# Ledger of designs, part 2: VH-VL binders against p39960r1967to2165

Target 1, 199 residues: p39960r1967to2165
Amino acid sequence: VPLEDVCERENTLIPTIVVKLLEEIELRGLDEVGLYRIPGSIGSINALKNAFDEEGATDNSFTLEDDRWFEVNAIAGCFKMYLRELPDSLFSHAMVNDFTDLAIKYKAHAMVNEEYKRMMNELLQKLPTCYYQTLKRIVFHLNKVHQHVVNNKMDASNLAIVFSMSFINQEDLANSMGSRLGAVQTILQDFIKNPNDYF

## First folded at step 1 (VH-VL)

Design g6 (framework fv_regdanvimab)
Fold by ESMFold2-Fast, scan of step 1:
Structure g6 (fold): chain C 199 residues (1-199), chain A 122 residues (1-122), chain B 110 residues (1-110)
Amino acid sequence: as target 1 above (199 residues)
Amino acid sequence: QITLKESGPTLVKPTQTLTLTCSFSGFSLSTSGVGVGWIRQPPGKALEWLALIYWDDDKYHTTSLKTRLTISKDTSKNQVVLTMTNMDPVDTATYYCARMDYEGSGSYLDYWGQGTTVTVSS
Amino acid sequence: ELVLTQPPSVSAAPGQKVTISCSGSSSNIGNNYVSWYQQLPGTAPKLLIYENNKRPSGIPDRFSGSKSGTSATLGITGLQTGDEADYYCGTWDSSLSAGVFGGGTELTVL
């Protein structure tokens, strides 16, 4: 289901499943070694996804502080799976080329840092509200993970690598012959390190 | 494999316009992150950066020669063309084209043509 | 005009180590990546180091790069006669919106 449809259906700016998964990781998972890199069990991930579908993601009585969900890596894996299964990535199919072209020019030194940040902010403001708010929530979450790198061993660079495939769909990657993945990593690493420059 | 090759006149008279073509294979200027630049080297002197064109048709020229330089591309032919007006004997040099590559990190000239020598003489 | 300054020459015996410096300013080396190029006599330049300290495939680990502030350094260990060449540093200059090269350093292996 498209991200805009989920937000409209739930009357929210960010899908409730995203909020609940990220809040649970922030509550008890930030110090997990290899968070997001070490996969959770497929069975636990699928069970958790089914629980959200069946028990209602917007139900206030549904809690992840349940012994069924003791494995933090299953919660993290469920979140990554949710992003991968979105019909359109968070940079959107329509705008991913604009985002990645900007990063490529910046890294080719065709523009200064101030110009890059200004133009990046202009692109972010063109995203649909649900995409922008969801991206913002995810970036600040990943910044918290980065802040706990001493314990979890996952800095901004590691997180950018792990999440890059979730921010560009396979069709867009194939159409660029793979050339845009590094640009996505560059964007995400900068967002995670410096979220207040962009959100 | 990636190859680039410069072509054009080897002898130019003062005041004439020089036109050089860079023909390449193994990559396309439709690929994001790729550019083709021109560099020259007078006999016994240092490399001098001249111009660069990116995949999206964005163009850069060295300030000292800006009014004399034009760079363009024909993506379908895999060619980049440099023109330089009002040639002078001091413009005698070997002219190179090279690929500027970067994919998420840094920019650098990773493959160079063999160079073509242009002599400006009456 | 010297946007990037290199020593004009350097020399050492086979098996020794040399370093070649490249000095710039905040608008070039200070905020951008540095690359190094080797030009053997009569040939086109070849990429030797990119992104300050990375080697392309086929470049031996005897060649290394580093950057500190507004200066970069190329290191060559275990010198061989085949290393005799001109070496150029290169970077982008944000204030000029143009690429720039150093003046080049001639390495002689005696």
Scores: ipSAE 0.006, ipTM 0.479, lowest interface PAE 13.9, mean pLDDT 84

Design g7 (framework fv_regdanvimab)
Fold by ESMFold2-Fast, scan of step 1:
Structure g7 (fold): chain C 199 residues (1-199), chain A 121 residues (1-121), chain B 110 residues (1-110)
Amino acid sequence: as target 1 above (199 residues)
Amino acid sequence: QITLKESGPTLVKPTQTLTLTCSFSGFSLSTSGVGVGWIRQPPGKALEWLALIYWDDDKYHTTSLKTRLTISKDTSKNQVVLTMTNMDPVDTATYYCAHSPEDYLGEFDYWGQGTTVTVSS
Amino acid sequence: ELVLTQPPSVSAAPGQKVTISCSGSSSNIGNNYVSWYQQLPGTAPKLLIYDNNKRPSGIPDRFSGSKSGTSATLGITGLQTGDEADYYCGTWDSSLSAYVFGGGTELTVL
């Protein structure tokens, strides 16, 4: 289901499943070694996804502080799976080339940092509201993971690598022959390190 | 098909440095999430995990031996190298390298045959 | 010092069933997935169970795994002489930032 349809159905700016998964990681998962890098059990991830579908993502009585969901890496894996299965990625099919072209120019030293940040902010403001708010929530979450790097061993570079394929869909990745994946990593790394420059 | 094979000296003198190479095929250490670990087993004793290196060059070592252990990779050669300093007869063991897949939490799904290292004078 | 505790040995007759326990703490079994490894005499270990209770392709269904709290169990039914081996549990320990194995259990089928 498209992101905008989920937000409209739930009357929210950010899908409830995203909020609940990220809040649970922030409560008990920030110090897990290899968080997001070491994958959770596929079966537990699928069971958790089914529980959200069947028991209600918007039900206030549904809680992840249940013994069924003790595995933090399954919660993290469920979140990564949710992002990868979105029909359109968070940079959107329509704008991913604009985002990645900007990063490529910056990496080639064809623009100064001040200009790059200004143009990046202009692109972010063109995203649909639910995409922008969901991206913002995710970036600040990953910044918290980055802040716990001494314990979890996941810095902004590592997080950018493991999340890059969740921010570009399979069609856009294939069309670029993988060349834009590095640009996505550059963007995510900067967002995670410096979220207040962009959000 | 994933295969791994350990190579290195079979006899090491006390105080010397051991260098073991794991050569593999059927996967690449440039693939996101993939790692290679080293495990040893002294004769008649339990398996002991030593070290793990991931695709992104992130490294983990057992706490009791971390000052003696170095793990590195050469992605272009499909090799992972383990170095252990100041060898002692108690380090006599069969040394294994093993594949850690992206879809599992630190499991070792394919193992090399093992290489036996004897530490004696 | 063992982080994961297994019985040192178990034994049973052909056709019987056995269970092998693995006891840990919140930082390892309680928080992470448990794997089980079978090591036949003179061979490298092979993965028998992963993700607490899943079998790799080719592992017969008479092998099963389970986990409750900070303990895991390997079950073997319909014992065969070819099952004589050492069995190891293994998991990640978040507090140690290390993979840990149990002490191993020698299964004898008489």
Scores: ipSAE 0.000, ipTM 0.470, lowest interface PAE 14.0, mean pLDDT 84

Design g8 (framework fv_regdanvimab)
Fold by ESMFold2-Fast, scan of step 1:
Structure g8 (fold): chain C 199 residues (1-199), chain A 124 residues (1-124), chain B 110 residues (1-110)
Amino acid sequence: as target 1 above (199 residues)
Amino acid sequence: QITLKESGPTLVKPTQTLTLTCSFSGFSLSTSGMGVGWIRQPPGKALEWLALIDWDDDKYHTTSLKTRLTISKDTSKNQVVLTMTNMDPVDTATYYCARIDYYDSSGYEAFDIWGQGTTVTVSS
Amino acid sequence: ELVLTQPPSVSAAPGQKVTISCSGSSSNIGNNYVSWYQQLPGTAPKLLIYDNNKRPSGIPDRFSGSKSGTSATLGITGLQTGDEADYYCGTWDSSLSAGVFGGGTELTVL
């Protein structure tokens, strides 16, 4: 289900499933070694996803403080699965070339740092509101994971690699012959390290 | 622990070419975001930015000296080499190499770890 | 042909505060982040401030930075004799595609 449709249905700016999963990881998962890299049990991930599908996301009685969900990597895996299954990537099909072209120009020094940040902010503001708010929430979450790198061993570079495919779909990668994946990783690494420069 | 150390001749004759090597440890120029630059300081004078090379082999040189400067890297050896042609007594200076971390600091604007410097005298 | 201008010297007594200015143009300070370096006599420069106002680990909060338009300022409070050094601002210049440093400021603690 498209991200905008979920936000409209729930009358929220960020899908409730995203908020609940990220909050639970922030409560008890930030120090998990290999968070987002080490896979959770597929059975636990599927069970959690099914629980959310049964109207769990907006139900106050549904809680992740349940012994069934004690495996933090299953919560992290459920979040990754949710992003992967979105019909459109978080930069959107319509704008991913604008985002990646900007990063490529900056890398080539055709653009100065302050101009790059200003133009990146302009592109971010053109995203649909639900996409912008969801991206902002995710970036600040990944910044917290990065801040715990001594314990979890997942720095901004590792996180950018793990999440890059959530920001560009296979069709857009194929159209660029894969050249834009590195640009996505560069953008994400910078977002994760410096979230207040962009949000 | 991150370290950088400059090496090369301490005495150069006018018109000769200077070659300086920066040897480093604790990071790699194969890591995205890493770069190494060269800065010099004549005795009692200001710091002067010379050149920078980054993880993707992008090279930058100060405009006033760009025809005389070449910067290159050997990623497998953890070395960056600066070459400066047609040396003149005014090029007498302490030469530093220093690291940038593009993602952790302001892009190319900040050098976070510096070598101790090597003094090069151009004989009069 | 220095593109960043600093005062050549500043002085104050122990415990006082000083500010060191760095003035440039739109192609350097106006469009890019500013860094500050401390150079104690006979030593390599040490990064004090990056991204206009951030301190590396180990730099005391007596050192602060700010940027407004095409100028930047380094502030030092609670001056100590160990702060006697040369201070340099640095940035990137988009018109030159190169880094630039200021002319340096000698701080004397009287």
Scores: ipSAE 0.000, ipTM 0.465, lowest interface PAE 15.6, mean pLDDT 85

Design t1 (framework fv_tiragolumab)
Fold by ESMFold2-Fast, scan of step 1:
Structure t1 (fold): chain C 199 residues (1-199), chain A 124 residues (1-124), chain B 113 residues (1-113)
Amino acid sequence: as target 1 above (199 residues)
Amino acid sequence: EVQLQQSGPGLVKPSQTLSLTCAISGDSVSSNSAAWNWIRQSPSRGLEWLGKTYYRSKWYNDYAVSVKGRITINPDTSKNQFSLQLNSVTPEDTAVFYCARDYYDSSGYYFDYWGQGTLVTVSS
Amino acid sequence: DIVMTQSPDSLAVSLGERATINCKSSQSVLYSSNNKNYLAWYQQKPGQPPNLLIYWASTRESGVPDRFSGSGSGTDFTLTISSLQAEDVAVYYCQQYYSTPYTFGPGTKVEIK
C-alpha cells in the first residue's frame, strides 16, 4: 500500500503506525543498548505487525502499553520492517539519484557546505507531502536516539548505517551496484546530527 | 488572510541600485512553510521570476541566472518584511515588480499571494 | 530552463460560451513519484497582480468559481471557462513550478465578443 494512500485513507500527514511506534520508543526505549542494531524477536515483531493489521492501528482503543509488546527491540524491529516494506522508499525511486548525486558531489569537494544544504532543502521540498512529513518525523526521532548515545551506544553514524537499506529500494541499490549506499549513509548521518538545517 | 504590501521608489537612474521592500501580514517571514519571491513584468519579457529567500534554520537565497550577480534578496525578521536590491540598472529593467509567496505546506511552489505591484521606471 | 507557450495569444468569446486556453511546456512537468503536474494558472486584470486559479494542473483554488477547470498532463495543459461571465475578462497565464527558475507562459487575453 503506497504511503500516500495510507495517509489519504487515515486523513493524516504521517501514517498512524509510524507515529505510534516512534512515540512508544521515545517513551521507554531511548536508552536501550543497541537500539535498532540489536534485532527483536521475530515472533514478537510478527505478532505486533499482525496486531496493527487486525486490531486497527488507527483506532484510539489500540495501545502499545500492553504486556504483549514489552520488548522494545520488537517495536523498533516492527518500525524498520514497515519502512522496508513500503512500495517506494522515503527518498523515492524518482529522486534517490538526485539526493545521492548531491551527496557524492559534496563528498568530492565539488561544492561548499552552504550550497549543499541549499540544494538539499530544494530536493526535500519536491517530495510528496506525506513522504516529507514522515521523513521529518523519523529524522527528529533518530536525533533523539543520537542524543541518548551515552546510554544506548547508537550515534548518528551507527543509525545511518542501520537505516540506509530502508531509504533506498532494492531495485535502485542493484542498479547502482551498491555504490549509492554510502551516499545515503552520508545524507542520513547529516540529517540526524543537524535536523534543523533541513526540517 | 495573508497580505503583501510593497514600497519603494518608482524612478531610478541608470547604473544605480533599485531597492524595494515587501511587508508581510498574516504570516511570518521566517515561516518554514513559505518562501518569499520577487517577480517582474514587462511588455518585452512578460512575467519573469527573479529569485526567492526562505528560512530553514538559516536564510537561503535562489536567484535566476539572468540577474545573478547583481541581485540580492534579504529578509528583515524584526519588521516582518523582505527586500530586493538590483544593482547597475538599465532601461531594460523597467518593469512592474511583484513580491509573492510560495507555500510548501501541501501546496508546492505555486504563488498563492501577491503584492500589489510597484512600477519601476529606469530613466535619466 | 523550461519554456512555457500559450495559445491563442487572444480570444473573444460571447457571454455564456466556453473559453479554452492551451499551455505547453518544453519538457514534462509531471513528477513520476507523486504523479502530480507542477503547473498553475493565474488570472490578471489590468492594474492588478496575478491571482491564483488552479494548481497541480486541475485543483481549483478556494473561492474560485466552478466554471474554471484545468486539465492535461506532462507537457500539454488546458484551462477551460465553461460559461464566460463579464468578470472573467482578463489575461490568463500558466506557470511551471517543477524546477527553478520558475517560468510563465506569455499569457492569453480573454475578451467578450
Scores: ipSAE 0.000, ipTM 0.504, lowest interface PAE 13.0, mean pLDDT 85

Design t10 (framework fv_tiragolumab)
Fold by ESMFold2-Fast, scan of step 1:
Order: structure tokens, then sequence, then C-alpha cells
Structure t10 (fold): chain C 199 residues (1-199), chain A 124 residues (1-124), chain B 113 residues (1-113)
């Protein structure tokens, strides 16, 4: 289901599933070694995904502080699966080339840092509201994970690699001969290290 | 190296509480990469996982459905150990009990270190 | 719950001969994203706790002799002892760690013929 349809159905700016999964990881998973790198049990991930679909993500009684969801890596895996299964990535099919072209020019030293940041902010403001708010929530979450790197061993670079495939679809990768994946990694690493420059 | 040493009584009367302790050396009970498990073994049930305790910013427990409601697994950070408490025991709870570690860095659910085992007999 | 089964329940093998133990899971324990099988093998001798031999279906634990090997994927797994030695007389258990609760096979007893 498209992200805008989920937000409209739930009357929210960010899908409830995203908020609940990230809050639970922030509550008890930030010091988990290899968070987002070490896979959760696929059975637990699928069970959690089905529970959100069937028990209602907006149900106030639905909680991840439940015996069924004790494995933090399953919660993290469910979140990655949710992002991967979005019909359109958070950079949007329509705008992913604009985002990645900007990063490519910056890395080629064709623009100064201040200009890059201003142009990046302009692109972010063009995203639909639910995409922007969801991206913002995810970036600040990953920044918290990065801040716990001493314990979890997952810095901004590691997180950018793990999440890059969730921010560009297969069609956009194929059209660029894979060249844009590195640009996505550059953007995500910068967002995670410096979220207040962009959000 | 990591070692687990078990202690506790080997005879418990029906309806009473079974209590065992597992002392850890070479690792911390509050290690973020470990989970500390209790497993029992009997001729009728074979090897049966009972539950675990683990530290991830705060303490969590998970228990097998078969013992849920009767079981408590508690860490003790000051003594670097963890314990098993099983309430309202019956003769069917007679088993050899093992504590065991899961190291999420290398094994992710395989039990790489085991205690020596404690035979607990439930009889009047 | 994932149910584990083993065959045979007991096996008599002459010294120096190959012993083969089979393990089946009621559901696949292969995680497609990392292409790993969440399956372990343990050896248990009388009066001792189980000892980890193999994890990730085919990775030998440090210190385990190379005559022990694991193979298989998905739902069907095999533990092979290529040349049985007297010290290998034991009960062998498979275990899945794909999903909680963790579950074990009923064991296969290996004896000298």
Amino acid sequence: as target 1 above (199 residues)
Amino acid sequence: EVQLQQSGPGLVKPSQTLSLTCAISGDSVSSNSAAWNWIRQSPSRGLEWLGKTYYRSEWYNDYAVSVKGRITINPDTSKNQFSLQLNSVTPEDTAVFYCARVDYGDYEGAFDIWGQGTLVTVSS
Amino acid sequence: DIVMTQSPDSLAVSLGERATINCKSSQSVLYSSNNKNYLAWYQQKPGQPPNLLIYWASTRESGVPDRFSGSGSGTDFTLTISSLQAEDVAVYYCQQYYSTPFTFGPGTKVEIK
C-alpha cells in the first residue's frame, strides 16, 4: 500500500507502524550489536507484519511490549521490510534523480557545501508531506542509533549502506547502471550525521 | 573463556518452588550481545527451551508457553549470575536443568556455552 | 512452533566407517535475505551437557574435528561423521534458531557396531 494512502487512512502524518516500530527500538534496541545488520528471525518478522495488518496499528491497546515481539532484530527487520515493500521509495521515483544528481555534483566538487545544503533542503520541501515527515522521523531515529555506535557498532556509514536499497527502487538502479546507489549512501550518511541541517 | 556454573537443590516437593542459579565468569550478565537461557531435559520431553533473560537498555525476559505463568528468570548484576524460579512444580517437572548462553554476535540462537547441569527430582 | 524430527533414532556404525544422521524441520529455516540456514548440531555424552558442533547448518565450531560435517538447506539437513571414532559415541541433536521458541530434534543415538 502507497505511503500517502496509509497516512490518509490513518489520519496521520507518519504511518503508525513506522512510529511504533521506531519507538520500540529506541526504547530497548539502541545498544543492540549489529542493529539493522544482523537479521531477525523471518518467522518473527512475518508474524509481526501480520499482527500490524490484522490487529490494527492504530489500536491504542496494540503494543510491541509483548511476549511475541521480544526479539529486537525482528522489530528492526520488520521496519526494513516495510520500507523495502513501499510501492515508491521515500525519495520518490519522480525525484530520486534530482536527489542523486545533487549528491554526485557535490562529490565531484562542482558546488560548495552551503549551496549543496540549500539545494538539498529545497528538494526535501518538494516531497509530499507524509514522505517528508516519515523521512524526518527515520533520519532522527538513525541519528540516535549512530550516537550509540560504541555499543552497537553501527555508525552513519554502516547505516547508510544497510538502508540505501530501501531508498531507491530496482527500476531507478537499473536505469543508472547502479551508479546512483553510492549517491544515495552519501545522502543518507550526511542526513544521519547532520539531521538538523536538513530537518 | 566463558564458563557457567550452576547451583541449587536437587530435590523439591510437589507444589513448591524450584530455584536454581547460574554464575557467569568471563562475560557480563548485562552484555548487550548475549542472552542467558534455561533449558531442561527429560526422557519424556527431550530437550526443552524454557526461557531467557537479556539486557538491551533494560532487562527483558521471554518464556516458553508450556511454563509461562509459573516461571521467572532473573539477572543479578552485582553477582554476575542469573536464576530460574519455577512455581507449583509437579513430578512431570523432574529433569536435568541447564543454563546456556546465546551470543548474538557469532551464533544468533545456537547455544555456545552450557552449564554443567543440575538434576532436579520432584517427589514427595 | 517449528517441529524438528531426526532419523534414525539409533545408529550402530563400525569404527572408521561413516555415520549419517538426518534432521527435518516442519518449516524452512533458510532466511533468504542473508542466505543462511538457522540450524545447529549438538553432541551429548552421558553425564555431560550438549556440546555445540555445527552452526549455520555447515560451519564447524572451533575445536571440532573435521570428520564432522553438516550439510543441507531449507527443511532437510544432514550431520556426517566421516570416520567414526570411539569418542564419538553419543546422542546427537539438531536445533533450529530461525524462530522462537527454539526447538530441538528428539536425538539420534550413535553406538559402535
Scores: ipSAE 0.000, ipTM 0.439, lowest interface PAE 20.2, mean pLDDT 85

Design t2 (framework fv_tiragolumab)
Fold by ESMFold2-Fast, scan of step 1:
Structure t2 (fold): chain C 199 residues (1-199), chain A 124 residues (1-124), chain B 113 residues (1-113)
Amino acid sequence: as target 1 above (199 residues)
Amino acid sequence: EVQLQQSGPGLVKPSQTLSLTCAISGDSVSSNSAAWNWIRQSPSRGLEWLGKTYYRSKWYNDYAVSVKGRITINPDTSKNQFSLQLNSVTPEDTAVFYCAREDYDILTGYFDYWGQGTLVTVSS
Amino acid sequence: DIVMTQSPDSLAVSLGERATINCKSSQSVLYSSNNKNYLAWYQQKPGQPPNLLIYWASTRESGVPDRFSGSGSGTDFTLTISSLQAEDVAVYYCQQYYSTPLTFGPGTKVEIK
């Protein structure tokens, strides 16, 4: 289901499944070694997705502090799978070239840091509200993971690698001949290290 | 080398409880790197996964929705075995039942060792 | 549920010839984070339990002869027996372990022509 349709259906700025999954990881998963890199049980991940669909993502009685969901990596895996399966990635098909072109130009030293940040903020403000708010929530979450790198061994660079494919869809990646994946990683690494510069 | 040995009656009447046991050698039922599964096979449904039990700091169970609250899979650490109880059986439950080990630290389920199988016929 | 289908239902192959069995999943069993396909293949002979041949779509279980190989990714998978031997007469099943319930294909019977 498209992100806009989920937010409209739930009358929310961020899908409830995203909020609940990220809050649970922040509660008990931030020190998990290899968080987001080490896969959870795929059976448990899909069981969790089905539980959200059947028991109600927006139901206040549905909680992840349940013995069924003891494995933090399954919660993390469910979140990654949710992002991967979005029909349109969080940079959106319409804007992903603008985001990645900006990062490519910056990496080529064709613009100064302050100009890059200003233009990046302009692009972020052009995203649909649900995309912007969801991206912001995810970035601040990944910043918290990065802050726990001593324990979890997942710094901003590692997180950018594991999440890069979730921010560019297969069609856009193929159309760029893979050249834009590194740009996505550069953007995510900077967002994770410096979220207050952008959100 | 892991071996799974099944035991239990091969004939159960409709509405009664089907009970089978799987004895484990070469591994512990409490092993953190394994899960212990029941699978059945019938001409109408083919191979059908029923559920599992596994130990990770405490005991957990996962069950297939198709058996909808009438299944229990329980470990017995003292005898190094695990059991299946399936309540309110019908002739449609007639099948060969297998126990099987799932070998993966994160419980992502292919089956490397199987019991010999037990044909259970549900008839009056 | 992920539905598994196999083709053909049965095939007859001469001794020493290649046998090819196809398996399709109703949705992808490729996990993007580890780039692994959650698919296994089993061999079952009459009166015996299934025997694991291949896991992770292409990794051969220890003790399984080199003539057995698995290939494919996402939703489409193939089991190949490069040179069929008499002991290979069996029913072959694919299984996804990407999501619960764990599900199996309906099986492909391999017979000598």
Scores: ipSAE 0.000, ipTM 0.439, lowest interface PAE 19.1, mean pLDDT 84

Design t5 (framework fv_tiragolumab)
Fold by ESMFold2-Fast, scan of step 1:
Structure t5 (fold): chain C 199 residues (1-199), chain A 123 residues (1-123), chain B 113 residues (1-113)
Amino acid sequence: as target 1 above (199 residues)
Amino acid sequence: EVQLQQSGPGLVKPSQTLSLTCAISGDSVSSDSAAWNWIRQSPSRGLEWLGKTYYRSKWYNDYAVSVKGRITINPDTSKNQFSLQLNSVTPEDTAVFYCARGEDYGDYEFDYWGQGTLVTVSS
Amino acid sequence: DIVMTQSPDSLAVSLGERATINCKSSQSVLYSSNNKNYLAWYQQKPGQPPNLLIYWASTRESGVPDRFSGSGSGTDFTLTISSLQAEDVAVYYCQQYYSTPYTFGPGTKVEIK
């Protein structure tokens, strides 16, 4: 289901599943070694995903304190799977080339930092409201993970690698012959290190 | 062309603070496309990455767990340089120290290196 | 931490002959989503800092002679010098940049036989 349809259905700015998964990781998972890199049990990931669909994730009574969800890597894996299975990536199909072209020009020294940040903010403001709010929530979450790098071994660079495929779909990546993946990683690393420059 | 020039004392007493400086030419220490690293090399440990500093609207640091709590890597924009401060040194910290430029977002880490500074920790 | 190992510790090869150096990582440094190996090779001559030869396991750095080549994927990597020259006498190090802390192999010394 498209991200806009989920937010509309739930009457929220950010899908409830995203909020609940990220809050649980922030509560007990920030020091997990290899967080987001070490896979969770596939059975637990699928069970958790189904529980959100069947038990009503929008109910205040639905909780991740359940013994079924003790494995924090399953919670992290469920979050990654949710992002990968979105019909459109978080940069959107319509705008991913604009985002990545901007980063490519900046890396080639074709623009100064002030210009890059201004143009990046303009692109972010063109995202649909629920995409912008969801991206903002995710970026601040990943910044917290980055801040715990001593314990979890996942700095902004590692997180950008892990999450890059959630920000560009396979069709857009194939159209660039894979060349835009590095640009996505550049953008994400900067967002994770400097979230207040952009959100 | 980027060049890195190191300076600092070659002898430090145990328990004291080791301080080294790396002067940059051909690039800016506040360049958004670079990260500035310290690496040491000793016969016992080989090549060991210690940490990096980098500018992305504000200054950030990443440090290796082996030196976390003892290390500070600090940029000086006015002099276009960055420094290493390592507290409470022991003879185990004796090494050749290198500064190095990395591509922070890219496909390789250390494309330019300083000449190296031998630091001996001895009484 | 990802632990890097190299073999052999030292290697003696005649001028013009092939030298091969192996590198192994304790964890995969292949990122499946982009199919890239986060593995670099450096050359260090006496009294000098390491010099970047190869990145992405097999991409040669600008200015590096074509007799140097890298291969491998995941946990097992090889640096090959197809026709050893006198100036190639050095210690060679592999390095992973998949995750921090960045880690290096212990080095392989290449000498002329």
Scores: ipSAE 0.000, ipTM 0.435, lowest interface PAE 18.2, mean pLDDT 84

Design t6 (framework fv_tiragolumab)
Fold by ESMFold2-Fast, scan of step 1:
Structure t6 (fold): chain C 199 residues (1-199), chain A 124 residues (1-124), chain B 113 residues (1-113)
Amino acid sequence: as target 1 above (199 residues)
Amino acid sequence: EVQLQQSGPGLVKPSQTLSLTCAISGDSVSSNSAAWNWIRQSPSRGLEWLGKTYYRSEWYNDYAVSVKGRITINPDTSKNQFSLQLNSVTPEDTAVFYCARDLEYSGSYYFDYWGQGTLVTVSS
Amino acid sequence: DIVMTQSPDSLAVSLGERATINCKSSQSVLYSSNNKNYLAWYQQKPGQPPNLLIYWASTRESGVPDRFSGSGSGTDFTLTISSLQAEDVAVYYCQQYYSTPLTFGPGTKVEIK
């Protein structure tokens, strides 16, 4: 289901499933070694996804503070699955070329740092509100994971690699012959390290 | 019992896409306890891990920053194989390419079975 | 990125004698909470892919002869071949899997003297 439709249906700016999964990881998963890299149990991920689909997981009474969900990597895996299943990526099909072209130009030294940050902020403000708020929430979450790198072994570079495919549609990747994936990784690494420069 | 068999062209022109396939026997490409990797070896860089694909309720990919976003690793469940595509190749990409398996959910990212290797030369 | 180094670059050892290969990581690959070293060793013979010998720094892979042993912890690791056989002529590589990107040492070539 499209991100805009979920936000409209729930009357929220960020899908409830995203908020609940990220809050649970922030509560008890930030020090998990290989968080987002080490796969969760497939059975636990499927059970959790089914609980969100069928047990009224968007209901305020639903909690992840349950022995069924003790495996943090299953919660992380469910979140990654949700992002990958979105019909359109968080940079959107319409804007991903603008984001990646800007990063490519900056890395080629065709633009100074202050100009790059200003233009990146202007692009972010053009995202639909639900996309912007969801991206902001995810970036600050990944910054917290990065802050715990001593314990979890996942720095901003590792996280950018793991999440890059979730921020660009398969058709946009294919159309660029994979060349824009590196730009997405560069943007995400910078966002994760310096979220307050952009959000 | 597990065997990895590689195929693909050994010569690629600069700026083109390098494409290799690894066929799996004795295990499933969608096995929840395995991941499927590409590693290259050259005199200048030595052994260099490029990335992997693995199935855990859905397909995941991890890639090395050294290939600068030029890489795609895709599974094919119907043929029990996985492929490597490396875009915009240069003579620097000349190497012997290996596919390899890692096992374990527990972060055991060492390689127990390897393909035979494919020498790919990038030249005009 | 964790950088792996090996010494010596090449080693000539007489048949039946002990061969010792060293591997160093630029940062510790020991995870204190589980007390495991995320380090593996591979053997590569000419024209063949690498073959796994040791994982978790000291655990021998099934089918690997007991003359091969791994030791060390943290940043300094050793692969020992207690009595070199003719079939052991190869290049040996260490690999860390503590963090991404996964990285290999440059290799140590073992030859018969």
Scores: ipSAE 0.000, ipTM 0.421, lowest interface PAE 21.5, mean pLDDT 85

